# VH-VL binders against o94451r108to261: the designs that were tried, part 23

Target 1, 154 residues: o94451r108to261
Amino acid sequence: YSRPFAPVVHSRIRFRKSPFYDILEQFNAPFVVPACVGTRNTISFSFHVTPPALSKLLNDPKQYRVYLFSTPSETIGFGNCLMEFPTPQMELRINNQVAHANYRRLKGKPGTTNPADITDLVSKYAGPPGNNVVIYYMNSTKSYSVVVCFVKVY
Key: E = the ipSAE of ESMFold2; O = the ipSAE of OpenDDE; V2 = 0.75 times the mean of E and O plus 0.25 times the DockQ between their complexes.

## First folded at step 9 (VH-VL; framework fv_trastuzumab)

Design i5 (at its last look DockQ between E and O 0.46; V2 from the best seeds 0.00; counts 0 for: pae E 3.4 > 2)
Fold by OpenDDE, look of step 9:
Structure i5 (fold): chain C 154 residues (1-154), chain A 117 residues (1-117), chain B 107 residues (1-107)
Amino acid sequence: as target 1 above (154 residues)
Amino acid sequence: EVQLVESGGGLVQPGGSLRLSCAASGFTFSDYYIHWVRQAPGKGLEWVAYITPYSGYTRYADSVKGRFTISADTSKNTAYLQMNSLRAEDTAVYYCARWRYRAFDIWGQGTLVTVSS
Amino acid sequence: DIQMTQSPSSLSASVGDRVTITCRASQSISSYVAWYQQKPGKAPKLLIYYASSLQSGVPSRFSGSRSGTDFTLTISSLQPEDFATYYCQQYDRLPYTFGQGTKVEIK
């Protein structure tokens, strides 16, 4: 297997700063989760961990994590994006394993949603199968952008 | 025996192209990242690029971005570095090295690339 | 990018001497630093990884340490085969960067 030649260019999403973690690296370009009303939709994308991130995940596992972030696509340009998932009833799978996370925000309180910790589901090897992300969702009225980030936790 | 062997170096004119090869043996190729590191004559080491051989994910140093392309053929246990639009400052011994979790523990012997008119 | 300022650029020593080489990182990079030995016409050889971990097969006279952003390679008792150029490298973040090198010459 040989992947076609393509330079990797990431569009960075700037999330509002958290006191609990710092985003150190973004592993994928923002993936658009389109609005979907009345029907179920499934999106899929892949990401790869960099060597530096892998070194940190393996040598300092308590200090570094891999989070999946989501924000309304319309907010990306503002530089202080808030966490919000397409729907609280969505299902997230990393490498065919179900990620357990709370996708709900507190009622009337935007920005109270936490990113999904997917560290334990991420492959920490250079070889197959890589890291595949699948999102199953329904009744999302807005478009969302999803990114996987390498974070330092406090 | 774990080994990396570079080939393909030579003399090329500015603006020219060259393709280097890095043949791996003695280890599971797909379990490692493959990097290129170069060293100008009498100078230090400069990281160039890396690839995940199976998935084909790549990253480049800014100095070569848009001009160099790293690739790999897992069926041949070989990584490649396609160098286009070569410049005099690209003159160097080019090493391939493997990486897994740590640092560069295995290096090839290097292949010399000379860019000169 | 992270700069690794290596010092000294060269030094002269005798067999049996204690040799110390230092690299200072321009930013905080924890312990993600490696040291390599390179002899003329040869590829670099890994000596130390993760600042102080000795690579398998490397003599115990080589050691690495960290103090803040300062990383040190020490050869406790220089041997004839140790005359070479040494490089530090950070792999805390991309791009990977190396020190300028230290040439250890025979006095």
Scores: ipSAE 0.563, ipTM 0.849, lowest interface PAE 0.8, mean pLDDT 92
Fold by ESMFold2, look of step 9:
Structure i5 (fold): chain C 154 residues (1-154), chain A 117 residues (1-117), chain B 107 residues (1-107)
Amino acid sequence: as target 1 above (154 residues)
Amino acid sequence: EVQLVESGGGLVQPGGSLRLSCAASGFTFSDYYIHWVRQAPGKGLEWVAYITPYSGYTRYADSVKGRFTISADTSKNTAYLQMNSLRAEDTAVYYCARWRYRAFDIWGQGTLVTVSS
Amino acid sequence: DIQMTQSPSSLSASVGDRVTITCRASQSISSYVAWYQQKPGKAPKLLIYYASSLQSGVPSRFSGSRSGTDFTLTISSLQPEDFATYYCQQYDRLPYTFGQGTKVEIK
């Protein structure tokens, strides 16, 4: 395994359209979760909720949510990216609180995993201080790119 | 008393620079987005930029991108607008205003910037 | 960008009159509209947020409403201190945009 020095190539990830939500805004540049075979790893990054998004989260919380997305890093340049977490056994923390999501991926059915709804863990009452993401994981055979998005749900 | 106070306005020639200050008092500075909004003489209001003072996240209107830089010094409870490559159309009263999630509830008194030959 | 088309540009009114000012958004923005009052030589003052919510300390003669993309500020009985310029603002998305203002003058 060689770690290339190549920079992050894309500023956005274009996921396949969903009838259940619209992605309105991506809060962070895609953050790489490196492959980690036979070992354990931890990554951490931050994101900020924009002023319009905060207003919507606080005024219309049933319609507006914050989702964490993941997809294999190799696919982010091509569009129609499918939702997939690095490993079914991983821990996601938002602002030091454990997020609950279904990380399972069905064999032979790419894109069957839902993004993690992290809305209730986002620091919406603290406004601009920002939000911290920590992912603990092991035995991921691919690199994944992670983004936090503002969504409208139906 | 919750207050924002702008300073640093004045007369400059086209191509010149100014730095505006927005001093905050009476509230927790890091809990708010700090914005700059300007008003050309006899005209309406135009949003310019915002900053998250603690984290330094910023956004700019297209009309000022690359020329203006917003910053903050949380130890002084002060935001700044560095204005470079000034043009006649930048002539305005510049307000700072705070934003949490409802609207601009507190504004400073404004500082006049005049860009003229 | 969202345009906010405000009308009228000016109006003349007497104390006690009912005054109505309208803004139309160029796209759907739900209720993410605020209204401000600006007196000569002073900064804008927030009156209404979320289309119809009254800001604390603002007299109840001020009200806001929404019908589709049309937003309305109403002053039910104009007082001497209400002669000012009024602006609407959308905050559905950046860049935030304002109407061009409505000057309410004394008749």
Scores: ipSAE 0.394, ipTM 0.784, lowest interface PAE 3.4, mean pLDDT 88
ESMFold2 (binder alone), look of step 9: mean pLDDT 93; pTM 0.948

Design i6 (at its last look DockQ between E and O 0.59; V2 from the best seeds 0.00; counts 0 for: pae E 5.5 > 2)
Fold by ESMFold2, look of step 9:
Structure i6 (fold): chain C 154 residues (1-154), chain A 117 residues (1-117), chain B 107 residues (1-107)
Amino acid sequence: as target 1 above (154 residues)
Amino acid sequence: EVQLVESGGGLVQPGGSLRLSCAASGFTFSDYYIHWVRQAPGKGLEWVAYINPYSGYTRYADSVKGRFTISADTSKNTAYLQMNSLRAEDTAVYYCARWRYRAFDVWGQGTLVTVSS
Amino acid sequence: DIQMTQSPSSLSASVGDRVTITCRASQSISSYVAWYQQKPGKAPKLLIYYASSLQSGVPSRFSGSRSGTDFTLTISSLQPEDFATYYCQQYDNLPYTFGQGTKVEIK
């Protein structure tokens, strides 16, 4: 097997502004989670925490967090992207540990899903084992783009 | 004893290439970012690049992007800076330094690179 | 890029003097500032991190503080071994940037 390790590139996803946090840095190029109707799928990728971000995470953990974001791939490039996970039944693992997040939309409304706070699962070291993301999902009717971001919380 | 030792500096003509080495000892190499920081003669300090030695992830200052490549060999506890298309402005003492999450707590002694005709 | 403007560029002082060096950030960076000492022909040595935290093995006469975008290194009673050049460094964002240095000389 092989897990992709994506380098940092220029492309970004512009999410709608939130009064509750600021996105300071995107750690990975948008990773595509393909549509998967009537079938189960597993995808994985890796991301790297930068030195300034690690310093803030360890020194000021109440204010600085790592969030995983998702939006339909078709909406990228329009700006004001809304937070939406591929399916409410997906499972997210960070470094082989299950993330605790709510993947469903509130009463089915788009943009009512919070990004996943994965801070406590992210490596506290610069090096190994790195940060591996695994998404188990089924019945995603759309393709989604996923990024892990460094965030300041208010 | 925690140490970083640079080598590979020297005199090179503009447009030339040079590879620097940073040998680490006395600590777990893969737990730290390795950075290169340079200092032109009589001048201040300028950050150049870093690598996560385990993942291979790197980032560069704009002044060297596309010309310099940082790499690491974790089996040798060594980081490298490949410097191509050298310019007179690249003349400096090059330091390697380690970073975990505080500041640069360990520096090498530096190696001089002179780019001159 | 975040610029760190350090002042003074040089100062003369006597052994026993209190010395203060200031570094101003071009934008808000919270406490992500370090201070280094460099002697001629030597690598920089870390003194202070996180604006005010003293590095292990550094004498307690060194201290750091922050007021807004102004960061200060203080040497409470200058010793003969403290004559050197001092640099501030921000590590809020890449590229990491340094002040231009302050040379502390014997009066």
Scores: ipSAE 0.183, ipTM 0.734, lowest interface PAE 5.5, mean pLDDT 87
Fold by OpenDDE, look of step 9:
Structure i6 (fold): chain C 154 residues (1-154), chain A 117 residues (1-117), chain B 107 residues (1-107)
Amino acid sequence: as target 1 above (154 residues)
Amino acid sequence: EVQLVESGGGLVQPGGSLRLSCAASGFTFSDYYIHWVRQAPGKGLEWVAYINPYSGYTRYADSVKGRFTISADTSKNTAYLQMNSLRAEDTAVYYCARWRYRAFDVWGQGTLVTVSS
Amino acid sequence: DIQMTQSPSSLSASVGDRVTITCRASQSISSYVAWYQQKPGKAPKLLIYYASSLQSGVPSRFSGSRSGTDFTLTISSLQPEDFATYYCQQYDNLPYTFGQGTKVEIK
């Protein structure tokens, strides 16, 4: 395969500060997960882990992780975006493997959703197969923006 | 024998363009990142750009962003550096180097680029 | 960007001497630091990676260490072939950055 050789400029999403991790790098531009009511939808995108991040993931695996974040698109720009997935019943696949995460927030408590830890599903190699993200979802009334981030955990 | 060989350097006028090549052999090209690092005459080393030859993902130093383009042809095991809008300060020996999980363990011999009127 | 302040810029030494070169990172970084040797007209050669790991094929007289933001390359007993310029490099974050270099000359 020969993908386009163009520099990727990422627009950063600023999530609310967490005491459990720091976001060090964002691997992809926000990918829009459109609203979808009554029908199932599937979105797909790819991300690339940078060499510095890869070094840390391999040499300090307990300290560095790769998380998938999601937030309502309408909240982008406020600088304190809350974690929220399109639907609790969504399915997330990384490189064709199902990611296991809790996509549900506590009732009446915004910001209680955790990002999805996809570290173990991310390729740790420079070559094939890369990192492909697929989200299967249904009955999402809002648009969401999804990003994959490199994090330092505490 | 693991080897990187740069070519394409030469004399060019300010505002001109030049395309460098980095031919790889002796290893699986797609398993490594390829970087360009340059060294001005009598000066230190400056990282320029990198590419994942398989994915095509690239990153650039701010000093060359918008002017240089790194690319790769996996069928030829070759990486390239297209340099446009060249400036005098771009004068340097340009090295390509490979990276996988650690530092630059293999370098080419370098190719000299001279930007002068 | 992370600056790697390398010192000294040059030093004179004799064969058999212990040589120490230091790089100080401008901010807190992990051990993702490498050291290279470069001889005139030649490409850099990797000596140390991950602050203290010796590259395969490199003589054991070369060693690397870390103390906070200070990274040190040590040549325990300088050999004739060791007269060269040495560079530190951080690959903790992009852009990758190098020290200014240290030229080790014969006294």
Scores: ipSAE 0.521, ipTM 0.837, lowest interface PAE 0.9, mean pLDDT 93
ESMFold2 (binder alone), look of step 9: mean pLDDT 93; pTM 0.949

## First folded at step 10 (VH-VL; framework fv_trastuzumab)

Design j1 (at its last look DockQ between E and O 0.04; V2 from the best seeds 0.00; counts 0 for: pae E 13.6 > 2, grease 19.5 > 18.9, placed apart)
Fold by ESMFold2, look of step 10:
Structure j1 (fold): chain C 154 residues (1-154), chain A 117 residues (1-117), chain B 107 residues (1-107)
Amino acid sequence: as target 1 above (154 residues)
Amino acid sequence: EVQLVESGGGLVQPGGSLRLSCAASGFTFSDYYIHWVRQAPGKGLEWVAYITPYSGYTRYADSVKGRFTISADTSKNTAYLQMNSLRAEDTAVYYCARWRYRAFDIWGQGTLVTVSS
Amino acid sequence: DIQMTQSPSSLSASVGDRVTITCRASQSISSYVAWYQQKPGKAPKLLIYKASSLQSGVPSRFSGSRSGTDFTLTISSLQPEDFATYYCQQYDYLPYTFGQGTKVEIK
């Protein structure tokens, strides 16, 4: 009896290196934002900032930030993933507050989208209830994977 | 050739304004943080500000916050330091420097700002 | 802010001498410390980054080390072109801060 190949499970996303930040820690397993054609969709998930990361955020917020990253799910596992959001007109909420980010990439220029800096919306407490992420979107032709990371900015 | 060139220094009265420029060439400008670092005559080095040209994020030293504004024009590969409400203690040589993966590996030649009555 | 306290503030040395300069951080930091050389009228030049990594083109007589919050620049055999002012810098936390400098003079 032979067994079919299991799907590859990636617990971590490797983004293309940036001169402007180091990714120090990923707070959640990649959360899938499914393709969605002709309808609206809403997804939500949660993450917790670890106590060591929270200490740095509170004591040195100029250098330590929390960024939300997104990339097409199909590119995970090949490394050098590029920042890309599901649609330019999506809405991101962190703890029920709208995040300020530019979801648009320059036309024909992959990798021109920045991750969303959500630091000011993140709970200043390490314990429950953590942080809630809600993404409202429609007409995404691809599946996307989303992670929230602790970063050091330069 | 990788290069940073500062310009715009000079003599200015207290309370006056001055705009410094930092022109970059020989590298991908948007891949680097651009910093300003100053050195008062006969004194040490003091970090002033930085900008991320790709996203427009800025940070400032407390000594200049609210008076200085850093900006960038990626179409001209140039960063700027707008200096308002200048004081005698702002007298210094102003360097721009780039940062990526390492400390400041490329510095401009510096431009002198003198604030005096 | 992290203070970088540099010692000595100046020293006199002869060609061939071994020179050491120490820089102490006021708090625990990582190895993100750099050393710069500055000659009169010129911009600083990077010598050492990440506490002990030698910048490309810098002579091997320069070395850096770390012990806890103490960082050291060593010149194993001083050359005539090494008479300058040296600065340490932490770049782990904003604001990035420099030591006050160490002037190395001919004697």
Scores: ipSAE 0.007, ipTM 0.514, lowest interface PAE 13.6, mean pLDDT 85
Fold by OpenDDE, look of step 10:
Structure j1 (fold): chain C 154 residues (1-154), chain A 117 residues (1-117), chain B 107 residues (1-107)
Amino acid sequence: as target 1 above (154 residues)
Amino acid sequence: EVQLVESGGGLVQPGGSLRLSCAASGFTFSDYYIHWVRQAPGKGLEWVAYITPYSGYTRYADSVKGRFTISADTSKNTAYLQMNSLRAEDTAVYYCARWRYRAFDIWGQGTLVTVSS
Amino acid sequence: DIQMTQSPSSLSASVGDRVTITCRASQSISSYVAWYQQKPGKAPKLLIYKASSLQSGVPSRFSGSRSGTDFTLTISSLQPEDFATYYCQQYDYLPYTFGQGTKVEIK
């Protein structure tokens, strides 16, 4: 079976520079996590690990990671986006496995949230099935944009 | 035996279209990235595009983006390169090559595409 | 894009000679560089991957090394079957890019 594929145009989100890592590549176009109050919501999307990234993840696993980033959608245009997740009580699953991360920022201190390290849950095979992301959340008053990035850690 | 076999090359006029095929055998097709690399006569090598045959993710060189489409049929273990709006500078031998964790370890014999009026 | 500046474009050598080909990356990259051998009318053949790893089945007279942004392919003792064109390639970043090639001719 052959299906036609349309080119995917990625809009790059510019996050505030971190002393702990450099973002090398963004794997997906920003996925919007809509606001929801009083009800649970579930979103899902997929991303692909590029050959260069895969080479690095396999050959130099101590230097490279795959992080999931999140920021309020309204801040994307400002170019120095801060990490913030829809809710500290969210659940993140990568390929049906629960990702363990702290989604809570320090009170009164924006930008203190770290991206979610999902490296160990990412498929490191060149073939199927790819990588599926699922986010379960509720009581998010804002819209958020989520991207998966390939990073070099220091 | 592990091999890739290209076909579909030929002579086309500028603005024309051509579809290349890359038939794989001797290995699990869906476990690899399949790339197209071209070589103009007497010139060096230029990466064109890649696809993950199973999931269908693709990337293209800027020189062919919007004109070329890479695809794959896993049931046939075959990758394709649909080339539209062909230009004289697209004249080249087109190779398909597989990639997994290292470099291009298996190449086809190549198929010649000539774009000329 | 990353340019791989390969040198020399051609060289003449004799059987038994030590041959060195160099590629310089236009910016800092990791060791994800490959070397290929291509003979007339044939597809490229992988020789070296990850800058210095010898591909299975490739004679040990071929070797690769890295120094900063300089990547080098060395043939310790040129054999008759080694007369060909050689290409470096970086696969550290997309798009993949190749050197211009080095034709090794018989003196």
Scores: ipSAE 0.834, ipTM 0.926, lowest interface PAE 0.6, mean pLDDT 93
ESMFold2 (binder alone), look of step 10: mean pLDDT 93; pTM 0.945

Design j2 (at its last look DockQ between E and O 0.54; V2 from the best seeds 0.00; counts 0 for: pae E 6.7 > 2)
Fold by OpenDDE, look of step 10:
Structure j2 (fold): chain C 154 residues (1-154), chain A 117 residues (1-117), chain B 107 residues (1-107)
Amino acid sequence: as target 1 above (154 residues)
Amino acid sequence: EVQLVESGGGLVQPGGSLRLSCAASGFTFSDYYIHWVRQAPGKGLEWVAYITPYSGDTRYADSVKGRFTISADTSKNTAYLQMNSLRAEDTAVYYCARWRYRAFDIWGQGTLVTVSS
Amino acid sequence: DIQMTQSPSSLSASVGDRVTITCRASQSISSYVAWYQQKPGKAPKLLIYKASSLQSGVPSRFSGSRSGTDFTLTISSLQPEDFATYYCQQYDNLPYTFGQGTKVEIK
C-alpha cells in the first residue's frame, strides 16, 4: 500500500433505514462502478477496518457485520438511497475469495435487494493482507456507487 | 522486550513545526495500530491520531486535523507525527501506544513538546 | 463525541481501603472501556479492558464492572503502590476519549 499520509474525507451515502441493521461506519469513499454494456469490466478497491469496528467484530461477532452496499450513482444526492447492484450476474470477491450473495431484486420492487454480507471474508487483522474488493460485471447500463459499511444487526 | 520509544520533542514557537518519532521493537510493527496520545501538563489524556502501518490508514482528532500528519515507516519500525502550525494548547507530553485487539497495552515513555513564545 | 465523565476527581484513602472510581458515558455504548493507572512522570499502564477483563500481570485486587452507561473501577484493598491517577477510556467509537482522571492520594 502507498496511501498518502493525509486525512481522507469520505462522502457518506445515506441509505434508507432498515429494520434489520444500523449502519455504524462507512469504511471507504464511494467507489464508482461505471456503466458497461457489451463487454466485461473489472473494478477493484481497498478499505480499512477501524479499531473500534475491529474490536466489535472480534469480541461480539453475532452483533456486528461488514456489508457491501451498492446504489445507483444518480440517486446519491437524494438520500434514502436504495440498495441495488450493477447486475444480478456480477461476481464479488473479497481478498480473492468469492462472496456469496443474492444480487437480484424482486421484479418491479425497488429496494428489495439486501446488502452483501462479507464479514467472514474480511481480514480482521491490522497487518497483511488487508482488505481488497473486486467486482466482475457486464451489461450494466447505469453507474453505481459501492461502499463497505460496518453494521449492527438486529 | 516489547517497547515503544518516543523522541523529537522540544521547545518551539507558535506557528512552528516539529516532527516526533516512535520507534518500536520486540513485536511485529505492521500487525498493530499505532496511536499518539498527548497529555498537557497537569491535565488528562487526549487521543490525537492513529495509523495502520501496513496499510497507511489514518484518523485524527478534530483538534489536530489539518495540522498534524501521522505516518509510518515499516522498514524502520517507526511511526511519526509531523506537527505543523503549532499552538500553545498543543503543549503536552506526547505518547505513542500500540493497539490491536484490546486497548493500549504498550506505551512509550513520552516526549515533551512545549509551544511558547 | 462520547464523553466519559469520571468521578471523583480526587479521593483520599488509606492502605487496605476499598476504592471505587466511576465513569459515565454520555451515550449508550458497549463494553469497550479500558482503565489505566498513571504514576507521576510515567506513561499510563493498562489495568482493565472490555470493562471487566483484567490485563495480564495486573493484581486481582483490581476489577472493573459495568451498569448501563456507568463503568466502575474497584480496588478491593488499596496497597501502597496503588496511589496514582486513574483514567477510564472508551474505544467504542472514534474519537477515543478519556475520563478526566481520578487522583488517589494517601489519607
Scores: ipSAE 0.853, ipTM 0.935, lowest interface PAE 0.6, mean pLDDT 94
Fold by ESMFold2, look of step 10:
Structure j2 (fold): chain C 154 residues (1-154), chain A 117 residues (1-117), chain B 107 residues (1-107)
Amino acid sequence: as target 1 above (154 residues)
Amino acid sequence: EVQLVESGGGLVQPGGSLRLSCAASGFTFSDYYIHWVRQAPGKGLEWVAYITPYSGDTRYADSVKGRFTISADTSKNTAYLQMNSLRAEDTAVYYCARWRYRAFDIWGQGTLVTVSS
Amino acid sequence: DIQMTQSPSSLSASVGDRVTITCRASQSISSYVAWYQQKPGKAPKLLIYKASSLQSGVPSRFSGSRSGTDFTLTISSLQPEDFATYYCQQYDNLPYTFGQGTKVEIK
């Protein structure tokens, strides 16, 4: 066999619908947060807010937000994904500022966690570099995929 | 005075290339998105592409993807549109326009690109 | 892609007339619609943004409104300098799209 098979790559994650928000746009390709048992790890990536989203964020900030989503990488492509963070032992920073979100999940109850609202930490000017995401974590038994999305909140 | 000035238009044969320039003055270039919008003679307006000059993020209309490349040089306050594999339907006046949250509030004067044998 | 259907394509009017131009979006969008004026040989000029907000330096006889997917530009009393082509544009989602234009001519 001269050509190895290639794995399936998904550029977008479909999440289960929520009555509290609509996902309007995904800003980045899913970024993998590897499993990390008995040790610590750090990952980082960047994203840029599009011109239409920026206009809405600046003019209608009560209705339009930026959320960070996470789901086990293995579930992508097998129906609608559930919101789940890698571990409650994590710290999320956006542009070097600590984000405050509830990372907890109940054992055996995936999808019980809300996405992180990072809107107030996102750069709202075209001039500065894109937004930097850093995740410090440990003791994640699975690989997770992370996307930042533009949402409308109800 | 806040100003955008296009240059680099002209007559070119199908399959040819041109590079357009959009020189900005009177405002902080890196605070804005820079877009190209074109208008075929006697026709309406069509969005082409944008760049965020500071970060280099770009997006393109489907009609020009793979043929056009937008870039910026923040040290010169100038955006560029490299147009390759030009076709007759690319014949238009090309405008650059600045953007942040109020639609296109400042436009250049336009530069004509004619693609003809 | 969101299509913007503009009507009428042209109209003839006299100085002092009230002129109304309508633009319909092909799907539900928010109020991120702009209106531009363009005179022959000139670049477009922004009149209205976010459906109803008047751009700085634009005369108050210009106004914009929204009803559902219908967006309207109104000139309350047409002046000689208002004879031009008018375009709507949605900027709710990429790619940005424009109406096909409305030419306002003198009678």
Scores: ipSAE 0.042, ipTM 0.663, lowest interface PAE 6.7, mean pLDDT 87
ESMFold2 (binder alone), look of step 10: mean pLDDT 93; pTM 0.946

